# Designs tried in a protein design chat: VH-VL binders against q9umr5. Part 435

Target 1, 268 residues: q9umr5
Amino acid sequence: SYKPVIVVHGLFDSSYSFRHLLEYINETHPGTVVTVLDLFDGRESLRPLWEQVQGFREAVVPIMAKAPQGVHLICYSQGGLVCRALLSVMDDHNVDSFISLSSPQMGQYGDTDYLKWLFPTSMRSNLYRICYSPWGQEFSICNYWHDPHHDDLYLNASSFLALINGERDHPNATVWRKNFLRVGHLVLIGGPDDGVITPWQSSFFGFYDANETVLEMEEQLVYLRDSFGLKTLLARGAIVRCPMAGISHTAWHSNRTLYETCIEPWLS
Below, E stands for the ipSAE of ESMFold2; O stands for the ipSAE of OpenDDE; V2 stands for 0.75 times the mean of E and O plus 0.25 times the DockQ between their complexes.

## First folded at step 21 (VH-VL)

Design xh7 (framework fv_acimtamig; at its last look DockQ between E and O 0.83; V2 from the best seeds 0.85)
Fold by OpenDDE, look of step 22:
Structure xh7 (fold): chain C 268 residues (1-268), chain A 123 residues (1-123), chain B 106 residues (1-106)
Amino acid sequence: as target 1 above (268 residues)
Amino acid sequence: QVQLVQSGAEVKKPGESLKVSCKASGYTFTSYYMHWVRQAPGQGLEWMGIINPAGDDTDYAQKFQGRVTMTRDTSTSTVYMELSSLRSEDTAVYYCARVGVPYSDYPWGFDYWGQGTLVTVSS
Amino acid sequence: SYVLTQPSSVSVAPGQTATISCGGHNIGDKDVHWYQQRPGQSPVLVIYEDSNRPSGIPERFSGSNSGNTATLTISGTQAMDEADYYCQVWDSRTYVFGGGTKLTVL
C-alpha cells in the first residue's frame, strides 16, 4: 500500500485548490489516502505562521500516528514554509518525502499583486517599514518577507523565517535542526515563470544578495553553516531539485506534466 | 480602472454553439480568476464556471458539464466562454465576473462584472 | 443541492430601513456575498464576506450572517437603491445564488 499523503495549502487557498492533484494521485497511486488540510483558509491564511504551524501540527499528529510506515507531505507556496517549520518543531514526525511546491523557502522580496492587494500604498522597496514592525509580523506574508537591503532589520525583526533558518540565534536551533533532518527526502519544486515567488530561486533556497544578484543554495550562509541541515541533507543525497519552466504560480497543483515529473516519483 | 468588455449580442438556432468573449483591462490579467454567470430573461443569476489565471484549470457547474468550455488568451487579455448544443432555455444574458482577490480560487465575491452579452436561441 | 431562499419582494418608504433576508442551512458558517442589480445593468458587489463593503459602496449598506439567515440592511433607503438583490455562497464546488429580491422604494 502507498503511504498517506498530507497536503498543506498556500496563501488565500483552501482544499478546493487541490482537486486536480487529488485526481492525479488517485489515478497513478490508487488507494492512497490523501488528506488536504482545510485549515486557515482564505483570509485566515494571513494569520501568523507560528499560529498556523501549531494548528496544522494538531491535524497531522493523528494522521502520522496511524501511519507507522511514514507519510508524504505536499506543501504549496506559503504552505511550504509552514511544513518546514512543522518538521522543525516535531521531534517525532515520520515524513518520508517533503515536497515543497513553489514555496518561498528563502523568503519573498517582490512586487506582486498580492502585495498591491494587501498593501496598496507600498512597494517592495519600502515594505520593510511595515513588515519588520511588531504589527507587520502579525501577518503571514511578513513572516517570510526577506529584504536584502535591510538585512539587519530582517535578522532582528523576522519572527519566523530568520528563526527556522537558524539565521538568528535561539535556544531551539540545535533541536530544530535535528528534527528537520528526520525527513527522508526534500523535494524542491519551482520555476522561472512562476510570477509570484520572487526571486523564483527562493523555491530552491536561492536568494538575492545586497545587490539583488541571485545566489544559489550552496552560496547561502544557512547552507554554509548548515544552520538547519541543508548541507547535511544534500551530502546524503536527500535533496531533489525539480525546476520547471512554463508554469505560473496558480498552475503548480493542476499541471499534469509537473505532477508526473516532480511529484509522482516521490509518492511510492 | 478595471474594465470587462464583452462581445455583442448574438442570435442562435437550436443545436448551434455560442462563444462569448470578455476583454479585460486596467489590471494584471494573469493574476485573477474569472467566472461566467448567466441570467435568463426575468430570472435570477446562475453560475456557470471558473477559469484560473493561467487558463489551464477550469471548473464548471454540473448543469453545463460536457457543453461548456472556458479559455483564456493572455496576449489579448481575453476570456472566452463557449456553450454548445444550444437550446431555447439557453437564451440569457451572459456575464464575465472577476474574483476579488488575486491568485485565489477561494470563494471570494465577484468584484467586477462585464456589461453582459445577450444570446437568443430560437428556431 | 444547497439552496438559498430570499423573499421575492420588499417594499420600503424613502428614508426608512430595508431588510432583505437570505436563508440557508447553516449559512452562518459560510461567507455570504450580496449583489445589487439595477434594471438593465450588470450586478454590483455591495457586501462581501457577510459584512464588508467594497470601496464606493455607501455606508448605509450593511450585512450580517448567523445561524440559518444572512441579512442585507439598507438604512436611509433612497430611490437609487431600487433594484434586485442577490445573495451568494459557495457550496460543494459550486456557487449558489439566491432567487433575488426586488426592492421597491415607495
Scores: ipSAE 0.892, ipTM 0.943, lowest interface PAE 0.6, mean pLDDT 96
Fold by ESMFold2-Fast, scan of step 21:
Structure xh7 (fold): chain C 268 residues (1-268), chain A 123 residues (1-123), chain B 106 residues (1-106)
Amino acid sequence: as target 1 above (268 residues)
Amino acid sequence: QVQLVQSGAEVKKPGESLKVSCKASGYTFTSYYMHWVRQAPGQGLEWMGIINPAGDDTDYAQKFQGRVTMTRDTSTSTVYMELSSLRSEDTAVYYCARVGVPYSDYPWGFDYWGQGTLVTVSS
Amino acid sequence: SYVLTQPSSVSVAPGQTATISCGGHNIGDKDVHWYQQRPGQSPVLVIYEDSNRPSGIPERFSGSNSGNTATLTISGTQAMDEADYYCQVWDSRTYVFGGGTKLTVL
């Protein structure tokens, strides 16, 4: 009787990352059909995000077709951006709750161990030289790199995030907005102790200005222009904000209190 | 520079509990998942489980479920593996090992290993 | 229960190429890691994800993985390469190790 749940993982993850989440769902909503998509696992998660969107799209179509009453999406970290694009490109999605677990919805600008491991000689201040090249845009992490000190380069070179956020014009923008607005609930989850998503408010559509001062969603140009429907969704009462302190980046999918507070209420 | 330093050898009797420590240094402790692997004398490697040093969440191999507990202390950058209800077949060298990719519990190779802790279980 | 099969021992003359196999059903669809363990020492990762070498591992170590067999190849084998070698994969919810291969350089 519960709607099926589709789970999309993040950078360097697989379905294994959600073993605790699956246990929680089974305990509170027994009988829920949960499909954790094992596409672009591990190192394949570095593939360009538009390539990932195409693969995940092919996987979710038959699941949605079998659930005429709707489905829920739980999308973690980088996976939240994949789900953003899925909701925009699919003319026929039937998603009720889109639950975004600590996803960099406005982009990433952090000196994380991801950056140290992938680009050992780089720091956040100079990664723009790599990410905003054609070569860099072949890597998922660069598709949502958002350097607030080089916003013009981000707007010109980002092949993914700037387009899905409506920060740069695209021929399909009107259709993408219409499709995204069909979502029942946009549940945003994140927190100050994440330690990876920088700024953490990116999970709530906040982001740095040129002085690295965080501006919240309602101050963002994409919200004010209603570029993909955030202002409309908020006015409709469809945006849920669920911040929680004390949770590190790899613990969002394995913390019971977070599940009970932020996820469980949206899994009808 | 990356080091995993384990506690010293132990001799235990059947029915007792074992607690091995593994102190990490030279990297951000909470950024990498840690695994425990054991090796009986003259035999191969056997995976016991995984712990997330950041979230303190765990997952154990089915064979050890109910007997093994993994914990961590972020203030000392140390992970622990406790095995209860010991039997002679638990005689082994116990290793902690770091997965090679940050923030990921995907089954990567183990890039750094502790020196091992020999545990002998005999009556 | 997934099983990895390795030969118990392989002998090679110094300077010759040693080949260690790791057999498993559709192992080519999995990422294979290889560890070297010298007597009394901890395992050392020598190949990860089928064919990649960690920093500090000599270029004479290489790996491949296709179909039902993964292979660790050591060219120009040296006395210092005498060790036990273990292959490793992930199956469902657990790591699986091969039984180990004792490499002797005579």
Scores: ipSAE 0.894, ipTM 0.944, lowest interface PAE 0.6, mean pLDDT 95
Fold by ESMFold2, look of step 22:
Structure xh7 (fold): chain C 268 residues (1-268), chain A 123 residues (1-123), chain B 106 residues (1-106)
Amino acid sequence: as target 1 above (268 residues)
Amino acid sequence: QVQLVQSGAEVKKPGESLKVSCKASGYTFTSYYMHWVRQAPGQGLEWMGIINPAGDDTDYAQKFQGRVTMTRDTSTSTVYMELSSLRSEDTAVYYCARVGVPYSDYPWGFDYWGQGTLVTVSS
Amino acid sequence: SYVLTQPSSVSVAPGQTATISCGGHNIGDKDVHWYQQRPGQSPVLVIYEDSNRPSGIPERFSGSNSGNTATLTISGTQAMDEADYYCQVWDSRTYVFGGGTKLTVL
């Protein structure tokens, strides 16, 4: 009898995106109730992340209520940020494994085809002019845009990432940290060949300093200050890091070796 | 400018296999899923399946399960569709098609099509 | 086995409005895309997500979708609009196309 699994998709996705992951779970853990949340699909994935968090919260409440022994989250790309916010804002969540599948947990600073499609006249060096404006913060990708060369603008303008990271003071910081720390395990998945998440170490809470040198999770101020609980979780033995090379961004949920190595062990 | 250029017309006999190529240009090949759609003479359009060229993963319409295989070659920016155990009703124009949204297998409309490949299955 | 039903043909005079229907059970709950196909050519997307025009498609093309019917409308119909028109939805892990409507402009 396996705990239910809730899946949260990324940018421009839908529940269809996880068809192969569902097959893997069914083969290895038959009888597992898996729900891929079919909200904010396609173009709606660009809506502000706090709006998405609210909608996903409403969807997970009945699933968690029916599973008092706990649930697991598998959250892909942008969806990993939605899930981390859920863990912070829900004082009654019962998540055992939070599986963050190639998610930009410390933000994004990459010139990708996403940006060319959405902002064709912009590059990573100048996107801060759009993203760190009230209008820009109405788009999900700007909610986690993290320009290491304009850190003061990021810290003041970010309506989402700077808050859930505890990088900007807010009245809910202590409660959000307490709620997040109720998770059983944080499973971090990503790799150098992702091609979208930039730096790819963002999936492991690493990020650029002002010289674009990647600082690992343990070198980040949010870790050192334990602003939302990373240091506490690591000391508790609750953080699992599962990097894997050779996987492109759209292939994380359709790679059986990745599933067997990094995901399956945590679907108790 | 996105272009999808397909291989030429073929004549096949029942029981054989067909293999159609679709060479992509004008964009990052591995950033976009590729679809295949066919059209029998005088008939409508029929979706066959999708391939992710970044990971080589596929999903096929139920009607073609077990007979269709989609593959890709990233060095030539080319996808292939192979249909085995051909029957006369497999006579059709075969199209590769793509949407203009990167990193997405969401069911968008197809605004990029190959020119089509006529395959005739006759004894 | 989701089915989309289109009339086999529609005829209009130049300058008049052509209306092509696409019937399906609860089709109003789905995104509907429309394609134009001229003889011997690949399909061309003319309407996506019920009512939006891709770049380069004339304003005379419009669409609507509610209940059990989606509709493609071509106002001020021109001889160059003579083609087959297909509707499309996504259902049950597959794209489903209508049977097509031949538009004749007299």
Scores: ipSAE 0.809, ipTM 0.899, lowest interface PAE 1.0, mean pLDDT 94
ESMFold2 (binder alone), look of step 22: mean pLDDT 92; pTM 0.939

Design xh8 (framework fv_acimtamig)
Fold by ESMFold2-Fast, scan of step 21:
Structure xh8 (fold): chain C 268 residues (1-268), chain A 123 residues (1-123), chain B 106 residues (1-106)
Amino acid sequence: as target 1 above (268 residues)
Amino acid sequence: QVQLVQSGAEVKKPGESLKVSCKASGYTFTSYYMHWVRQAPGQGLEWMGIINPTGDDTDYAQKFQGRVTMTRDTSTSTVYMELSSLRSEDTAVYYCARVGVPYSDYPWGFDYWGQGTLVTVSS
Amino acid sequence: SYVLTQPSSVSVAPGQTATISCGGHNIGDKDVHWYQQRPGQSPVLVIYEDSNRPSGIPERFSGSNSGNTATLTISGTQAMDEADYYCQVWDSRTYVFGGGTKLTVL
């Protein structure tokens, strides 16, 4: 009897991205009910993350209600941030394993083809002018843009990431922390060859300082202040780190070795 | 300037295998999924499958399962489509085509197409 | 299996509006893409996601998609618009193309 699995996709994705993941789960855990949510697919993945959180919340409530033993979340790329917020805003979630699959948990600061395609004249060094405007914050990618050279603008303008990370105050912060701490396991997956998530250590709550030197999770103010519960989870033994080299951003959901090493052990 | 250049026309006998190449230039090869589509003479378009240029991740239309194999070589920015156990009804122009959005296998429209490779299968 | 139905041919006089239909069950819930193909040439994307034009496609081309019918509309049709037109959707795990419509401008 395996717990149901809920999958949340990333930027410009749909349930189709997880066809191989579903095959792997069916092979190793036959009978598992896997729901890959087809909400905010394709271009709709650019909608503000708080809008996406509301929609995914409505979809997961009946699934969780039917599974009194609990559920697992597998959340890929941008979807990992959606799941972070879901765990904070839901005071009744019953998530056992939250598997974050190469998600920019501390934000993104990279010159990717996403930026070239969306903002052809922009580079990572000047994207802050767009993202930290009210208009820019209506796009999901700007909700987690974290320019380490304009941290003051990030802290004041980020309508999503700075709030869920507890980097800026919010009236609901205490409740969000309490809710997030209900999770059984936080499984963090990522690696140096991703090529999109920049820095790749963002998937493990590491990030750039003002000199673009990566500081790991335990050196972040968010961790040290225990703003949403990372320090408490780590002390409880609830954080699992599973880095893997050799995996490109679009391959995390379709690599059998990664599945067997980092995902399969957490799908009770 | 994006360009997809395919290998030249081929004549094959029934039972043989076909391997068509498609060389990409003008963009980051590893950022965009590639599709293969064929068109029999005087007929419509038929989707064959998709390949991820980085993950070696493929998915094929059910009709071609067991006969088609798609591969890629990142060092030469080239994708390949191999079709085995050829029949006369496999006579067609074979196209490679790129989706228009990076890092995505979502069913976008195909923004750039190769020039096509005519394959004639006859005894 | 999901099926897209297009008329085999459409004829219009120069300067008139051509409409090409693409019928499919609940097609309005899907993203429809349209391709133009001239004889001996590769297809060219003229409309993506129901109603959007790629860079370089004339304003004369427009698209709509609702209920069971998607429509490609070409206003002020010109001789150069003579071609086969194909609609395309994604269904479950495969792309489905319509049978194609030959547009004649006479």
Scores: ipSAE 0.877, ipTM 0.934, lowest interface PAE 0.7, mean pLDDT 95

Design xh9 (framework fv_acimtamig)
Fold by ESMFold2-Fast, scan of step 21:
Parts: sequence; structure tokens; C-alpha cells
Structure xh9 (fold): chain C 268 residues (1-268), chain A 123 residues (1-123), chain B 106 residues (1-106)
Amino acid sequence: as target 1 above (268 residues)
Amino acid sequence: QVQLVQSGAEVKKPGESLKVSCKASGYTFTSYWMHWVRQAPGQGLEWMGIINPSGDDTDYAQKFQGRVTMTRDTSTSTVYMELSSLRSEDTAVYYCARVGVPYSDYPWGFDYWGQGTLVTVSS
Amino acid sequence: SYVLTQPSSVSVAPGQTATISCGGHNIGDKDVHWYQQRPGQSPVLVIYEDSNRPSGIPERFSGSNSGNTATLTISGTQAMDEADYYCQVWDSRTYVFGGGTKLTVL
């Protein structure tokens, strides 16, 4: 009776990250078939996002084919960007609810230890030199690095996020928009205490301008131009915003109150 | 230089509770998950559980569920492990250990260990 | 529950190669980590993810993992390598450790 749920993890994660989420779903929606995809786990989560999209696509096709009434996606952190691209490249997806858990939908501009671990000399002010090179674009984290002080470089060098957001032209943009618009609900979750996603409003399609002032989704050119369907989805009543304070980045998939408030209502 | 410094040895009686501390330095404490592992005298290593960087998510080995609690104090860069209803079989050296990848609960190897805390439980 | 099997002890002469096995069902599909523990000291990670060495670990330490057996190899073994060695994997929401192998250098 319940639609199957497909879960996509984030940077340096695996299916283990969702142990509590699976318990919550089993308690509230017993009998739900939940598939947590063990692809691009650990270090492999650094592979270019388009490579990850291809691999996850191959994994989700048979799951969707077996569920003619539709499926739900729950996609955490970097995984939310993978799911964004899946919904655009798949001509035949049957996703009802796409639940995005604290994903940097407009990109990332933060001094996190992810960057220091991978690029020891990096800080957010100088990472553009690495990320906007051909070599840097071979790392997933650079595919969604969005330096608001070097927006020209972001637009020219981003091989993933600028394209999927329609910020740079692409031959497939019209088809990607058509495919994305088939989604039933876009459920956006995030909050000010995340501590990793910077700005946290990126989870709601807000982002920094050149002065590091956050502009919300409705002020973004991608929304105003309806580049991939956000304005159309909002007009249709298909976008759900569920911000919650007090939740750290590593706790979105394990907080019971968050699950009951923001996730459970969308798992038909 | 990364260091994990644990509290000193303790002697306990059956039925009492144990609380071991592990103070971290030399890295961003709030970016790494922490694990607890114990070792009974002359025996091997046994995993007890894990706590996230912010201290609001834990997962415990089934054997210890209901008796173990892990907490963090981010202001002092200290993680704690409390074990209640002690038995003589809980006599062991208790270690805190870090995985070396930020924000990740993926099963990496433990790159840094505390010096260990010997706990003796006897009547 | 998943079980890792190690020999209880291995003896080697100084300068010779020591090999320590870690047996487990389809262990080649898992990431194996190895720890060295000298008497009265904390464990030290010597190999992670089957065959990688942490910074500061000598080149004479190497690892492999295939099928049902992972192996830690120490070439040119020195007296300072006398220790207990533990293999470790992740299985079904828990870390599993081998029983440990005492390496004696005589």
C-alpha cells in the first residue's frame, strides 16, 4: 500500500547513515519497501556528480519499474543534488515525493573540514582556484562549489550545478525541465543550525549575492526565469518548505521530531 | 598534533556506574564522529558505540543497549561514555577512538586512540 | 553474527617476513583495517581499507584482501614489531574485530 522509498546518501556516507530513518519509517508506515542505495559510498562519494547520477540512475530504473503507482526519494546533503539531476535526465521517472534533506541546492560556500581534508591548503576564499579548474571539476564537492565573489568563474567552469540549475545554457535544458516537472512534491528541509551547509538557505534555493547577503528563492534568476520549473511547481502548490532549528548536519536523518514533522506526511 | 586524553583508572563495585571522559585536541572537535571500544584483560577489542560531532545522535552495540550512554561537551572538546549496572565482566580498558574523515559515520579505520582507562569491577 | 578468525600466534626471526591472516566469509567484499597493539599501549592503525598505510607507518607494512582471507605482511621484521595484531571489518551496523595474533620476533 505504501509507495517504495529510495534513499540517496551524501558525501563520505553509506546506508548506515539512515539506520534511524529506516526505524522511523518502519514504525509509522510498516511494510514500506525502503531501498538505501549503497553506491558511491565513502571515498567514492568524491567521484564527479554526473558519474554518480549515471550509476544511481541504473540502480533506480528497476525499482521504479516495479512500482507503477510511483516511488518516493529521500536524498541527503550532496545526495539531494544527485536526485535533482536524476529527475531531470530520466524521461520516465515516476517520483511522487522528492524529499531533500539539507542539500545545497544553490551550491556551497563554507569553510568546512571536508575541504581541509581533501585540499589541505584550502579556505573558502581561495578554493575557487582549485574547484574551477578541469582537475577540480573531477571532484563532486567542486561540482557544487558556488563562490559568490567569483560568479563569472562558477558560471563558466561548473560542469554540474550551473547546468542543472539552468544558470548556464545547455542543449538538454528543455527536456530536463519537462522531466523534473513530473515530480509530485518537492519537499525542502534545512535549518540555521546545520553548521555545514553554507548558507543554510541553499537548502531552500536561497543563496549569497556578491556581498554575502542571502537572497531567497523567489529573488533568484533561476526561479524568475523558471529555468527548470521551480516557479511552475510553486504555482502548482507542489513545493513544501520545512525549516527546523536545532538540527546539526549529521542529525537530519536521525531526528524523530524532524521525521514526524517534515518527512512522514509525504510518504503515502 | 591530534591527541585524545582520557580520565584515570577507576575501581568500582558491582551495581555501580562508570563515567569515562576523553578530551580531544589538535583538530576541529565538532567535525568528527567518536567511537568507544573496550578490551577485557587478555582479550580482544570490542566496539561499544558511536556519537556524532554535535552529540545529538548515538548508536550503540546491541550488547550495551540500555546500559551505555554517550555524550559530548563541545565547549570543553570532551566526549563521555557512561556504563551503568556494572558487573565483574565489565572489567576492561576503555578506549575512545576517532575516525579521520570529517562528518562521516562511514566505517573508516580508527586513526587516533586515547591512552585507555582501566576499570576494575570487583566486590 | 560475523566472525573474523586469526591465528593466535606467529613467530618470525629478525629480518624475515611475517604474514598474519584474517579469515572471514567473503571478506574480500569488505574493507579491512589492521591495528598494532604493543603491551600496555593503545592500538595503532597500521593499514586501512585493505592495503593503505597511514602517514608514519613504515613501508615494510602492507596488506591484501581477496576472497575469504585478508593478510597483513611485515617485511624485514624488527624487534619493535612484537605486538598483538587485530583485523577489523564493518558488518551489519557493528565493527567486528578478529581475536588477535601475537607476533613474536626471536
Scores: ipSAE 0.842, ipTM 0.913, lowest interface PAE 0.9, mean pLDDT 94

Design yh1 (framework fv_nofazinlimab)
Fold by ESMFold2-Fast, scan of step 21:
Structure yh1 (fold): chain C 268 residues (1-268), chain A 123 residues (1-123), chain B 112 residues (1-112)
Amino acid sequence: as target 1 above (268 residues)
Amino acid sequence: QVQLVQSGAEVKKPGSSVKVSCKASGGTFSSYAISWVRQAPGQGLEYLGEIIPMFGTRNYNEKFKGRVTITADKSTSTAYMELSSLRSEDTAVYYCARTKYDILEGFSDFDYWGQGTMVTVSS
Amino acid sequence: DVVMTQSPLSLPVTLGQPASISCRSSQSLVWSHGNTWLNWFQQRPGQSPRRLIYKVSNRDSGVPDRFSGSGSGTDFTLKISRVEAEDVGVYYCMQGTHEPYTFGQGTKLEIK
């Protein structure tokens, strides 16, 4: 029998976005119990990420308790950051595969039509004034806004991402690292044609330096210091990288080739 | 000029489905979410659900989950609300309305409404 | 679901006199500093609802300055400083802080 799968959606999303994903899982792994969590749907997806983590934690506890052999997580876009925090704050999680589906793991610094939809009168170069305020930190998108030109403000003001990445110290950092390292596999998925996640390499823990040159995961201070366990997981052989071109942001959960290549092999 | 134009009145039998359209103009479709709200005769307003065409995302009031489906056609700037398994208590005027999600200025809920579509469920 | 309770439900007013409508929510509508998603709508007989006030106290363009909104947390008020004949209709408060969005039951304003 297959381990249960828990799906965590992204910004403005709901369970409806995953109907194709559920069809694919049912075709290749018939009988799998898949739970798409309908929490923080629509507008509520803009609530602070720590609030979302608390709510999703309460929902996943009974699911994990009923599956002593373990569960898999598939976490899309912003949902991948929720799942990162879940794995760190839960000292008893039994997650085998954590499948991160085009999630901004090192943050977002984009100037797309998507950004203008939420900030119609702002540019990416000036969003730090809004996002790194107490007002801005009450919105999920600002919790992972990572301006490479104002790294000091990001480190000081980010209430979520800087803490979960170990970029700023936290009393629970050691426990969070221990808990995160319990994961069986970290499967990272993303690609250059996403069009929303900027830089797209953020899905693989790469990010811009001060000159907007992308540095890969192994060049990040977070990796080199092993702040939450990336270096340990890589050495253990537990990190899987699955980049794919030709897939736009809203298509990751509905592309059959991507599913067969990057997701299906990790659903035991 | 902002305009949300809805389809005409419908008379449906119990157990059937109805699909109401809302054609947006004035830049609404690319920059706003579109919500559906109903009003039974002589009663108040009740929210059904919302779609954001830009993101392809939708969400529904739990009360109507399983019966309501909201879709959008970008090529015609038209949103649709389909309600299935109709009952007499679904008799109402159905409205579409738009919402802007602006983080800096704040959310602008239902700033403009369509003219309404009367749906009568009767045998 | 958040319950929105309006008072009074029927409001007969003499022309030129002030009118006041109360709206109470079962939960706090505060999202964050400066952000409370409370709106007021007017529905004239046979017409679609029209938004008058958004974010507690902000008037929409074209709405007369005799309309004002105030309140915080769970208690909100819509005031009309001098009622005019065209103000006849039903007034609804609406919250957008919690899903699903919910409306008050409506207050019918009539001229005495």
Scores: ipSAE 0.773, ipTM 0.880, lowest interface PAE 1.2, mean pLDDT 93

Design yh10 (framework fv_nofazinlimab)
Fold by ESMFold2-Fast, scan of step 21:
Structure yh10 (fold): chain C 268 residues (1-268), chain A 123 residues (1-123), chain B 112 residues (1-112)
Amino acid sequence: as target 1 above (268 residues)
Amino acid sequence: QVQLVQSGAEVKKPGSSVKVSCKASGGTFYSYAISWVRQAPGQGLEYLGEIIPMFGTRNYNEKFKGRVTITADKSTSTAYMELSSLRSEDTAVYYCARTKYDILEGFSDFDYWGQGTMVTVSS
Amino acid sequence: DVVMTQSPLSLPVTLGQPASISCRSSQSLVWSHGNTWLNWFQQRPGQSPRRLIYKVSNRDSGVPDRFSGSGSGTDFTLKISRVEAEDVGVYYCMQGTHEPYTFGQGTKLEIK
């Protein structure tokens, strides 16, 4: 029988966005128990990410407890960061496949229509003034704003991303690393035509340097220091990279070819 | 000139469905979330759900999940609210209203409303 | 769901006199420091609701300055300094901090 699947949505989302994904899973793995968590739906998705992590943690504990063979996580967009933190803070998670579906794992920095929608008068170059304040850190999108031109402010002010990435010290860092390393597979999905996640390589732990040149995961200090276990996971063959062109941000959960290529193989 | 213009009054039989439209003008459609709120005769306001055309997302009040569907047609800048399995207690004026999610200025909830659409459910 | 309770439900007022409406929420409406999603709406007979106040105390453009909002946490007030004939209608408070959004039961303001 198939392991249960837990789905964590993204910004402004609800379970409705995963209707096609559930159809695909039912077709290829009939009988799979799929739980799409309807927590922090709509505007609640703008709540601080640590608050979201706590709520999702409470919801996943009984699901994991009922599945001694393990569970799979499919975490979309911002939801991928929630799942990153869940894997670190849970001492006893039994996640086999963590499928990160176009999530800004190293953060976000870009002048997209989504940014303009939430910050109509701001440019990416000026958003650090808002996001790196105590005020801004009360909104989820600012918790993963990563301005490569103000890395000192990011490291000091980020209450979420800098901590889970081990870019800033935390008393629990060693335990978080140990917990994260229990994951069976880290499946990273993303692509150049997403249009929202900027740089799109953030979904693969790549990110801008100070000149806005993308450095891939293996060139990142967090990888080189093995701050939360990426280097260890890669060495044991546990990281899967599945880039796909031609997919816009809202289509990752509803593209059959993407599902068959990048998701289906990891749902055993 | 900013307007949310709704479709005309409807009279429906129990068990049928109704689909109310809300045409956005003045740049409203992509800049705002569009919510649906109803008001039974002589009663207060009740929230049904919201769509954000920019993000392609929708969210529903649990009370109406399974019966309410909110959609958007980008080509006509029109949002729709469809309510199925109609009962007499669904008789109400249905309003669309817009919300701006400006982080810096704050959430601007329901700053502009449509004129309302009377839906009467009777046999 | 967050319960919004208004008082009074019926508010007869003499023209030119002040009026005050209370709104209480069953949970704190504070999102973060400086961000409380509490709004006030006016509904004149036969018309759509019109927002008067957003974010506790901010008056919408075109709303007369005789309308003011105040409050914090769970306790909020809408005040009209001098009631005019055009103010007849039902007033609703509304919270947007918690899903689903909820409204008070309404306060009917009428001239004595």
Scores: ipSAE 0.824, ipTM 0.902, lowest interface PAE 1.0, mean pLDDT 93

